# Miniprotein binders against q6w4x9r395to579: the designs that were tried, part 7

Target 1, 185 residues: q6w4x9r395to579
Amino acid sequence: GHCSLEGGSFVTTFDARPYRFHGTCTYILLQSPQLPEDGALMAVYDKSGVSHSETSLVAVVYLSRQDKIVISQDEVVTNNGEAKWLPYKTRNITVFRQTSTHLQMATSFGLELVVQLRPIFQAYVTVGPQFRGQTRGLCGNFNGDTTDDFTTSMGIAEGTASLFVDSWRAGNCPAALERETDPCS
Short names: E, the ipSAE of ESMFold2; O, the ipSAE of OpenDDE; V2, 0.75 times the mean of E and O plus 0.25 times the DockQ between their complexes.

## First folded at step 9 (miniprotein)

Design ub6 (at its last look DockQ between E and O 0.59; V2 from the best seeds 0.00; counts 0 for: pae E 8.0 > 1.5)
Fold by ESMFold2-Fast, scan of step 9:
Structure ub6 (fold): chain B 185 residues (1-185), chain A 112 residues (1-112)
Amino acid sequence: as target 1 above (185 residues)
Amino acid sequence: DIREEVKKLLEESRKLIEEAKKAGDEEAVRLLELAVRLLEEALKTGDPERISYALLFLSMALIYAAEKKGDPKAVELLLKAQELLRKALEENNPELIKEAIKLIKEAAELLG
């Protein structure tokens, strides 16, 4: 299965369902019992330009009991807060440069990540067949049925992306304390 | 010339994969198979930059093997090769790639 995060705010799930969202948070992209040591892949979105309505992918995070690998749009790779020179390896994971504009994270457990750094930050997730029907998060449930791809963290299938995306928030999002909400224009 | 040297290095890497398989070293097999794939892709493009990135990955795979064997000479050669490859990328100098390949070959022979 293939899941993509493209064009700043577009996502295509493992079952090939496309959607778009706007958000400024860390989101769970992929959780699965197939990932060792409580592993999870996460995507960080932040504001793009001056507009509060525009957001884009700014980093991808792989988190487990042993590792917190962050690949950011500024081309810095860290593990547990320390910058690493590429190529870099842990016990089961390697991060390396494939081209001047592309990084790859390859694992021993059937997960692969390709990150395009320039001209726009984008991510591509590949999982092996052992993940079928065993994924949760923004990339969907990988069960061959697109109608339930918007299954929330509480197990509810939603018809729209907004509630689905919000259910997969994982980070401490900044409060919108200085935004004025006005239902009348 | 660089492409001929890379082809020889690919053959040596494939031999090391078979040795790692016989030893049951799954991580070494994973690293060396990735290195071979990257080198094959880079070789098709003929791009010195891509070849340098693939060689950096191979040098890391070989450092892993050298550390497991307890071969400090092989590690020394590979670290020097990585330094040359990073300099080649910064200076756009293919002669440094040739020098790095010689060191990687020497290290691979110590490991095989």
Scores: ipSAE 0.716, ipTM 0.895, lowest interface PAE 1.2, mean pLDDT 84
Fold by ESMFold2, look of step 11:
Structure ub6 (fold): chain B 185 residues (1-185), chain A 112 residues (1-112)
Amino acid sequence: as target 1 above (185 residues)
Amino acid sequence: DIREEVKKLLEESRKLIEEAKKAGDEEAVRLLELAVRLLEEALKTGDPERISYALLFLSMALIYAAEKKGDPKAVELLLKAQELLRKALEENNPELIKEAIKLIKEAAELLG
């Protein structure tokens, strides 16, 4: 499965469903029982221009009970708040510089991450087949069906990207500007 | 000799990029172009570990293309190649890299 985070806040899910959103928050990209130690992959988005509608990826975070690995657009890699010299290796994770412009995080548990640092900060997430049907978050559920990739954190399939994305916020941040109107309002 | 096999795989991958452009599959083009660039840079280093990681990424890009084309045999070959590459990294065994490259080339031919 492949999920991409590309310039202009474009996302393509594990089931190849493309969407774009606008937001300045930390979002859950991927949660799965296949990630050890309650692992989750998260993305941090911030303003890239003078308006809230211009947002871009500024960091990718892998968080588990053991690690909080942050790869940021300023090219700094940290684990648990401490800057790390590359290559950086734990028991089951290796982060290294693949090229002058790309970093890679390889794992023993089937998650692969490639981060483009320049000219635009972008990320490419790959998961092995053991993840099929067992993912949640902005990258979708990896079940081969694009019609339910907008499943919220409450398990509700939404028809709009904004409601879906808003449900996966992982911090204090403004709600998405596009919101489904309650018929009773 | 891994160097020569990687060069052949790069040539085949570039052909697939042109096919994806003609088919209008912009995501396949982006993934494959990135994969080719990463593998070219890894090859410059001559480091089997960096080559293995670049091949893992190329395999992912090809799986995307194979799933889009509906070619389950190519997917099977690429998944086997990824397993071999992970074992090659665990064992520091470049012969497993050669075997993985063979499977990736076979999958690329099926997609071409």
Scores: ipSAE 0.011, ipTM 0.407, lowest interface PAE 8.0, mean pLDDT 81
Fold by OpenDDE base, second read of step 10:
Structure ub6 (fold): chain B 185 residues (1-185), chain A 112 residues (1-112)
Amino acid sequence: as target 1 above (185 residues)
Amino acid sequence: DIREEVKKLLEESRKLIEEAKKAGDEEAVRLLELAVRLLEEALKTGDPERISYALLFLSMALIYAAEKKGDPKAVELLLKAQELLRKALEENNPELIKEAIKLIKEAAELLG
């Protein structure tokens, strides 16, 4: 399964459903029992302009009981809040630079993350087949059905992205706005 | 020539992968295989920067193996190599890359 966060505010789910939203919060991208130690992948969005429609991805966070890894455009910060020299390795997670503009987080449990730092901060999430039907969050449920990707944290299927996205907020933030735009454009 | 030296490292790394497989060290296998892929990709472009990043990863993978084996000398060599590679990236100095490769090779030989 491949999930992408592109163009600042575009998301394509594991089931290949594209959508767009504008929010300035931290959202759950991926939760799954397949992630060890109650792990979760989160996306941090912030305002990039003066209007509500000017939002962009600014960081990706992996959080578990054992690890906290924050990947931003300028640094990788871990548990103690200190920036780490790359490559950085924990027990089952490795963060390293592939190129001057690309970072990767590799894991032993079937999660891969590629982050493009420049010119646009973008993220690409890949999960193994063991994750099929067992994922939750903005990346969807990875069950091959695009029609139910907008399932909220409460298990309710939504017709719009805004309510869906809002349900996956990790903190107290303003409501997300929806805009229908092709993420490939 | 950096490319030729990297090719030699690739061969040594592949040997270590086979040893790790025999030992049942799945993590070592995973790390070293990824290192090999990164190095191979870096060699396609010949970009010293990419090569340096790949070598940093290889060094990390080998440090894992060295720590598991209990070889502090290998760890020391690899840490020094990482320092040189970081400096190489900052200064765009290919000579530092060559020096790092020497250290990595030495460490790999200790682990083989």
Scores: ipSAE 0.725, ipTM 0.880, lowest interface PAE 0.6, mean pLDDT 94
ESMFold2 (binder alone), look of step 11: mean pLDDT 86; pTM 0.865
OpenDDE base, look of step 11: ipSAE 0.572; ipTM 0.804

Design ub61
Fold by ESMFold2-Fast, scan of step 9:
Structure ub61 (fold): chain B 185 residues (1-185), chain A 112 residues (1-112)
Amino acid sequence: as target 1 above (185 residues)
Amino acid sequence: DIREEVKKLLEESRKLIEEAKKAGDEEAVRLLELAVRLLEEALKTGDPERISYALLFLSMSLITAADEKGDPKAVELLLKAQELLRKALEENNPELIKEAIKLIKEAAELLG
């Protein structure tokens, strides 16, 4: 399955349902029991003054018990708060530059992330077949049915994107964003 | 030229994938297979920048294999190659890519 975060405010789910994203917080993009060590992929959005979009993607975060990998629009990659030279690897995750404008995070567990850095920050998520029907978050449930792609964190299928998106906010939004932008952390 | 030298590295890398499989080094196999794909794609473009990124990835993959085999000489050569490749990217200097390829070849010979 493929999920995309494009144009600053558009999301296409694993079941190919497109919708607009109009948030300014950190959101859970993907959670699954197939991700090791309670892993989750998160997307950080903020207000954009340079586009006609009300919001734009500013960072993608992979968080597990062992790692907090942050890829930001400023082309900085950190793990657990420490800046890393690319290519960078852990035992199961590798982050590297594919082209001058694209970074890739490849994993041993069936998750791949491609980040476009320029001219606009965008993200593309690929998951293997083991994830079918076992994903939750902004990328949808990957069950082959688009009618329930707006399933909230509480397990309720919504008819509109707004309640769906808000249900996937990650904890204390202001604290999470401040931690990502804090130069001393 | 750079393209001819990269083709030789691809052949050596495929041999090292088979050795890593025999050793049960699943991480090295995964990384080397990805390195081969990136290098093949870069060769099609002929772009020195793309080739440099692929070679940086290959050098990291080879360091992973070298660490498992306990070969500090190969690791040292590969770390020097990475430094040359980063300078090549900063200075837009293809001669540094040629120097890096020579070091990567020497490391691959120690590992093969």
Scores: ipSAE 0.561, ipTM 0.835, lowest interface PAE 1.9, mean pLDDT 83

Design ub62
Fold by OpenDDE base, second read of step 10:
Structure ub62 (fold): chain B 185 residues (1-185), chain A 112 residues (1-112)
Amino acid sequence: as target 1 above (185 residues)
Amino acid sequence: DIREEVKKLLEESRKLIEEAKKAGDEEAVRLLELAVRLLEEALKTGDPERISYGLLYLSMALITAAEKKGDPKAVELLLKAQELLRKALEENNPELIKEAIKLIKEAAELLG
């Protein structure tokens, strides 16, 4: 399964459902029993302009009982807030520079992350087949059905993105604004 | 009693829904209605976890309304309520739920 965060505020789920939202919070992208040590992948969004519709991805965070890895445009930070030189390896996770503009996080448990740093900060999440039907978060449930991708943290299927996205907030922040996916944006 | 406090909060929320309908604020209506449904279901079982989630959704809905109205005090109260509710979920502490309800009620009154 492939989930993408592109163009500032666009998300495509593992089931290939596209949607758009505007929020300035940290959201759960991926939770799964297949991630060891209660692992979760999260996305940090912030304002990129003056209007409420100008929001963008600014960081990706992997968090487990053992590890915390924050990938931002300028650095990779670990548990103690220390910036690390690449390649960085801890237990089952390796972060390395793929190209001058791309970082990659490789794992031994079927999760892969590619982050484009420039010109736009974007992220691409890949999970193995063992994750099928066992994922939750903004990336959806990876069950081959696009109609139920907007399942909230409470297990309720929503018809709109705003309520879905808000249910996956990881912290205290304003509610996300719903906006239709516009390929011309 | 948490259940009684939630019931009172539901009554206030239903009033806000009607006001939102009159104002044509579809987003507020949708968010508030979802929260109300969640809380109503939670009250059937009395599950503190479900109650907490319902209150989280309610606070989110009210934050949206508060932002549109331009009431930073209400937003502050509701964000604090969310913090308490998340903590309540982690610690299984009903006292934190009660405190959160007080904050949400205060915010709702500001918005009414």
Scores: ipSAE 0.000, ipTM 0.189, lowest interface PAE 14.3, mean pLDDT 88
Fold by ESMFold2-Fast, scan of step 9:
Structure ub62 (fold): chain B 185 residues (1-185), chain A 112 residues (1-112)
Amino acid sequence: as target 1 above (185 residues)
Amino acid sequence: DIREEVKKLLEESRKLIEEAKKAGDEEAVRLLELAVRLLEEALKTGDPERISYGLLYLSMALITAAEKKGDPKAVELLLKAQELLRKALEENNPELIKEAIKLIKEAAELLG
């Protein structure tokens, strides 16, 4: 299965359902019992351009009990907060340059990630057949049926993207304080 | 010719994959199979940058094997190859790729 994050905020699920959303948070792309050590793939979105209605992918994160691998649009790769020279290897994961504009994260457990760094930061997720029907998150449930691809974190199938996307927000959303308006006389 | 030298490295890498399979070394198989795929893709484009990135990955796979085997000479050769490949990318200099390939071949011979 293939899931893509393109054009800033365009997503195509593993079952080929396309959608767009507006978001400035960290979102769960993929959770599965097939990922070792409570692994999850996440995407960080932030505002892009002058318009606040435009948001774009700024980082992809693979998080497990052992690793927090962050691939940023600034072309920095970190694991557990430490910057790494590429190619970089752990026991089950490698991160390396495929081209001058593309990084790849390959794993021993059937997950692959390709990140386009330039001209626009984009990500492509590939999972093996063992993940069929066992995924959850923004990339959908990989069951061959697009009608339930907007299944929220609570297990509810939504007809629109907004509630679906909001349900997959991770707890690491940036703090954004809304300034209170001064009292009117 | 860089293309011919890379083709020879691909043949040696495929032999190392077969040996790793017989030894039950799943990590080595995974790393070397990906190195082969990257270099085959690079050869189709003829792009020296892509060849350099593929060779950097292959050198990492071979360093992993060399460390497991306890061969510091092979590690030294491969680290030097990585230095040359990064310099080749920085300077856009294909001659440094040829020098790196020689060192990688020497290391592969020590490992196989």
Scores: ipSAE 0.656, ipTM 0.869, lowest interface PAE 1.4, mean pLDDT 84

Design ub7
Fold by ESMFold2-Fast, scan of step 9:
Structure ub7 (fold): chain B 185 residues (1-185), chain A 112 residues (1-112)
Amino acid sequence: as target 1 above (185 residues)
Amino acid sequence: DIREEVKKLLEESRKLIEEAKKAGDEEAVRLLELAVRLLEEALKTGDPERISYALLFLSLALITAAEKKGDPKAVELLLKAQELLRKALEENNPELIKEAIKLIKEAAELLG
């Protein structure tokens, strides 16, 4: 399964459902019992400089009981608050440059993340077949059915992206832009 | 000559993958297989910058193997190779890439 965070504020789920949202918070992108040590992948969004009503991806975070790996749009990689020179590894995770504009996080547990740094900060998530039907978050549930891809953190399938996205906030962040672009998400 | 030197590193790396498999070292196998894939892709593109990034990753894989084997000389050579590769990227200097390859080859021979 492939999930993408592109063009600043577009998401395509593991079941290929595209949507857009406008928010300025940290969001749970992927949770699964297949991730070791209570692992979760998260995405950080902030306001875009080119429009008051736009938001864009500014960082991707992998959080577990042992690690907090942050990859930010300013090309800094930290783990547990300490900046790391690439390539960098932990027991099960490696972070490295594949090209001058792309970072990769490879794992031993079937999760792969590719981050495009320039010209637009974008992220691509790949998960192995063991994750099928066992994912939660902005990337959807990976069950082969797009009609329930907007399943909230409470287990309710929504028809719109806005309530879905808000349910996956990691922290108490008020949404600044959710009502200004009603037709979009 | 960089292309030929990298091909020799690929052969040595494949030998180390087989040794890691025999030892049951799953981490070393995973890292070395990824390093080989990155180097093969970089050679196919012919991009010196991409070759430098792939060599940095191979150095990480080899440092991991050297630390498990308890070979401090191999670790020292590989850390120096990483410094040279970072400097090559900063200065756009292919001579430093060749120097780094020589150190990586020496370290791989110590491990193999």
Scores: ipSAE 0.644, ipTM 0.868, lowest interface PAE 1.4, mean pLDDT 83

Design ub8
Fold by ESMFold2-Fast, scan of step 9:
Structure ub8 (fold): chain B 185 residues (1-185), chain A 112 residues (1-112)
Amino acid sequence: as target 1 above (185 residues)
Amino acid sequence: DIREEVKKLLEESRKLIEEAKKAGDEEAVRLLELAVRLLEEALKTGDPERISYALLFLSIALITAAEKKGDPKAVELLLKAQELLRKALEENNPELIKEAIKLIKEAAELLG
C-alpha cells in the first residue's frame, strides 16, 4: 500500500481516497500492531500562507519506545533530539539521502518513507502486505474499501474529512487556532 | 573511469549478498540489496552526486558487516571513505569519489 502527503495539504490514503484538510498540529499518519515497540508515523502541519486556511507539511516523525526520528523541511534529521549526519542507521531503520532533493527511511518491518525536500516538502509512505487491514490514522485502514477510510480514533466512520483528521491529533498542537471556516474546502 | 570502478564494486557487492545469504544474515542482505539497487540507479543516470549518495549507503552496509565480524580496519577504511564522499559532494570533486571507491573496495576485500 501507498499513502501520499502532497501539495502542502493533500492526502491520498492506502485505499486511494483523496482528501485535503486545514490543520496546525501533529497528526497520526499510521499506527499498526505491525510496527515494533509501539511505533507510529506522524505528520506535523503548520501555517504556509497569508491566511489560516493554508497549512502544509513541515515534518514527518517516526516514534517508538526506542526512537523519535524527525525529518523536517529544513533538511535536519534528528533522533531523540540529537541531529544526525546521513546516512544514519539503527538496528531496524536507515535514513539516507537518495538524491539531492529526496530522503528515504527504510525499515526491516515493512514500512518505507520517502520525503521530497524541494521544491515542496512532501512525503510518500509505502507499507508491505502484512499491514493490510491493520493500519489506523490519516492514511486510512488499508482494507480495500474506501467507504470507511475516514475511521476516527474512536472507531467511527465519518463521511467528511474534518472530524476524521481532528480525531487523529497527537500531542499538544504547536499553535492555538482561532475558530475559522474554510470557504474553499 | 569512475563508472567502471563502480561496476566492479557492484559485482563485489553482489558476491557479498550471496555470502550474507549463506550466513543467514538477514540485516546484511537487506542493506546490501538496497545498496546494489541504489548503485544500479546511480549508474543509469551517470550523475556523480547520485553515485556519491549510493556509495555512502554502501559504506553503511559494509560497516554493519565489519562490526559484526569485529574488523576495525574495515570500519576505519569505510569511515574515511564516507568523509571523502561528503567532501566530494561539497566540492563537486569527482577525484574524491575515485579515492573513496578504492577504500571501499579494500574494505570489501577484508570482509569477503
Scores: ipSAE 0.464, ipTM 0.781, lowest interface PAE 2.3, mean pLDDT 81

Design ub9
Fold by ESMFold2-Fast, scan of step 9:
Structure ub9 (fold): chain B 185 residues (1-185), chain A 112 residues (1-112)
Amino acid sequence: as target 1 above (185 residues)
Amino acid sequence: DIREEVKKLLEESRKLIEEAKKAGDEEAVRLLELAVRLLEEALKTGDPERISYALLFLSFALITAAEKKGDPKAVELLLKAQELLRKALEENNPELIKEAIKLIKEAAELLG
């Protein structure tokens, strides 16, 4: 399955449901029992300096009991708060420069992340077939059915992206709805 | 007919992918190829909501191309199309989807 975070505020789920949201927080992209050591992939969004978006992706985080790997738009890679030179390798994870503008995080457990650093910070998540029906978060549940892709952290299928996105916040920050423009104005 | 207009838009988008490849614009190729795939999948479902989301992503891909070319008219048409698509999603109004498709098609032709 493939999930993408593009153009600052656009997300396409593993079941290929595209949506957009407005938010400035850290959000859970992917949680799964297939990720070792209670692993989770997260995305950090902040106010946008990018064309055509009010908010933009500024960092991607892989968090587990052992690691907190942060890849930021400033081309800095840290683990547990310490800057790392590339290529950076742990037992199961390697972060390396794939091209002059792209970094890749390859893992031994069926997760791959590619981040575009320039001209716009963007992320692409690929998961193996073992993740099918075993994912939660902004990237959806990967069950082959797009109608329940907006399943919240509480297990409720929502009809709107805003409530779905708000349920996956991993921090004390404003709700996505507070950042929305009135569509009648 | 929404289906026929979407098919024409897919043909224009494929032409733009070839032009982006010739220009070495890897971002445009990636965004447009994803937009084409999403629109093809949405078209199979016939679901107006899925078609609207796919068209929003296509319009975003085209805006990035239009901004790089410095075409303000194409950008203006695409921003208006996005406004209509968001309104279509809120109001469940398929007529707004038809209006948005006309604007996206006009913008794609300016960019091709």
Scores: ipSAE 0.005, ipTM 0.158, lowest interface PAE 14.0, mean pLDDT 74

## First folded at step 11 (miniprotein)

Design vb1 (at its last look DockQ between E and O 0.94; V2 from the best seeds 0.00; counts 0 for: pae E 2.9 > 1.5)
Fold by OpenDDE base, look of step 11:
Parts: C-alpha cells; sequence; structure tokens
Structure vb1 (fold): chain B 185 residues (1-185), chain A 112 residues (1-112)
C-alpha cells in the first residue's frame, strides 16, 4: 500500500483515493496493530500563507512508546529533542538521507517512509501486505475499497474529507477545510 | 577512481551479506542489502554526493555488524569514515570520499 502527501494539501490513500484538505494541525496518518509499541505515523501541517487555504506539510512524526522521530525540512529530531547525524538507527528504525532532496525511514516491520525535502515537502508512505485492512488514519484502511476510506477515528464513515480529517487530529486545532477559501474572506 | 573503488567495496559487502545470512542475522542482512542497493543506485548517477550518502549508510550497516561481532577496531574505522564522508559532503571534496572508502574497505575486511 502506498499513501502520498503531496502538493501541500493533497493526500492519496493506500486504496488510491485522492482528496485534499487544508488544516493546521497534527494528524494521524497511520495507526495499525502491525506497528510495534503502539506506533503511529503523523503529519504536521502548518500555515504557509495568509489565507486559510495556504497550508502545507511541514513535518512527519513517527511516535511509539520507544521512539519519537520528527522529520522536518531542516532536521531529524529524536526522543531527546536533539538533531542527529544521519544515518540514525534505533532498534528497528533507520533514518537516512538517500539523495540531496530525499530522506528515508526504513523499518523492520514493514513501514517505509520517503520524504522529499525540496522543492516541496512531501511524504510517501509504504506499508507491507501484512497491513492490509489493518490501517487507520488519513491514509485510509487499505482494504481495496475507496468508498470507505473516510472512516473516522470513531469508526464512522464520513462523506466529506474535512470531517474525516478532523477526526484524526492529534490535538486541539482548528477545523480543517475541504476546499480553498477566498483569500479576501 | 571512486567508481572502481566503490565497485570493489560492493563486492566485499555482498560477501558480508552472505556471511550474515549464514549467521542468521536478519537485521544485518536487511541493512547491508539496502546499503548495496543505495550504493548501486548512486553509481548509476556517479554523483559524489549520492555516493557519499550511500557510503554513510553502508558504514552504519557495517558498524552494526562490527558491534555484534565485537570488533571495536572496525567500529572505529567506520566512525572515522563517516566523519570523513560528512566532511566530504560539506566541503564537496572527493578526496575525502576516497579516504573514507579506504577505511570502509579495511573495516569490511576485518569483518569478513
Amino acid sequence: as target 1 above (185 residues)
Amino acid sequence: DIREEVKKLLEESRKLIEEAKKAGDEEAVRLLELAVRLLEEALKTGDPERISYALLFLSMALIYAAEKKGDPKAVELLEKAQELLRKALEENNPELIKEAIKLIKEAAELLG
């Protein structure tokens, strides 16, 4: 399964459902029992302009009971808040620079993350077949059905991206917008 | 020639992969295989920067193996190699890459 976060506000789920939203919060991208130590992959979005529609991905965070890895445009930060020289390796996670513009997080448990740093901060999530039907979050449920990808954290199928995305907020943030707003509003 | 030296290093790395397989060290296999792939990809472009990144990863993989084997000398060599590679990236100095490769090769030989 491949999930992509592109163009600042576009998401394509594991089931290949595309959608867009504008939000300035941390969202759960991926939760699964297949992730060890209650691991979760999260996306941090922030305002990139004046309007509410000017939002962009600014960081990706992997969080578990054992590890916290923050990948941003500028650095990789670990549990103690220190920027680490790459490559960085934990027990089952390795973060390294693949190219001048791409970082990668490789794992032993079937999760791969590629982050494009420039010119646009973008992320690509790949999960193994063992994750099929066992994923939750903005990347969907990886069950081959696009129609139920907007399943909320409470297990309710939503018809709009905004409500779906809002349900996966990791903190108290403003509501997400599904469409671009008038900059003059 | 950096490319030729990298090719030799690849050969040594592949040998180490086989040894890791025999030893049942799945993590070592995983890391080294990825390192080899990265290095092969880097060679396709011939970009010193990409080669340096791949070599950094390889060094890390070999450090893992060296630590498991209990070879502190190999670890030291590889750490020095990483330092050189980081400097190479900062200074855009291919000579540092060559020096790093020498250290990595020496370490790989110790592990073989």
Scores: ipSAE 0.642, ipTM 0.849, lowest interface PAE 0.7, mean pLDDT 93
Fold by ESMFold2, look of step 11:
Structure vb1 (fold): chain B 185 residues (1-185), chain A 112 residues (1-112)
Amino acid sequence: as target 1 above (185 residues)
Amino acid sequence: DIREEVKKLLEESRKLIEEAKKAGDEEAVRLLELAVRLLEEALKTGDPERISYALLFLSMALIYAAEKKGDPKAVELLEKAQELLRKALEENNPELIKEAIKLIKEAAELLG
């Protein structure tokens, strides 16, 4: 399973359902019982460019009971607020540079994250087959069916991305936008 | 000849993978196999920058093994190698890469 977060707040789910939103919040990308210690992968979006409707990915966060690993567009990696030299290892997670422009987080539990730092901050999430049918969040539920990928945090399948994305906010922030009919909004 | 020294280090690293398999140390196997793959790919490019990143990862994988084995001398060598590799990247200085490889090979010999 692959999920991508690309420029302009574009997301493609594990079941290959594409959507877009415009939001300035931290969102839950992925929760799963396959992630140890109540782990969750989150994405942070903020305003970019001159349009208030234009947002982009500024950080990816892996949070568990033991760790809060932040990979930010500033090219700084922290764990629990402390900057770390790469490569960096916890018990079951490693973070390292592939190249000067790409970082990777590899794990022993089937989650892989590749972050493109430049020219545009983007993220690519890969999960192993053990995650099938076992995921929640912006990356969808990985059940092979795109019709219920927009399942909210309350367990309701929505027909629009905006209600779906809004439900996965992990903070006090404005509702997200799925589709833009005016480049200025 | 960084390429030849990397090839020798790859051979030593593969030996350590087999030892980790025999010991049932699945995490060491996982880390070292990834390190070997990264270094093999970097070697194909011939790019000193990519080789340095791969050697940094290999050094971290070997530190894991050294700490589990209780070998502080190997850890010290590998931490020095990482310092040299970071400096090599900062200065674009391939001679520091060769120096780091020597330290990594010395540490690998202590572990195997």
Scores: ipSAE 0.395, ipTM 0.769, lowest interface PAE 2.9, mean pLDDT 86
ESMFold2 (binder alone), look of step 11: mean pLDDT 86; pTM 0.860

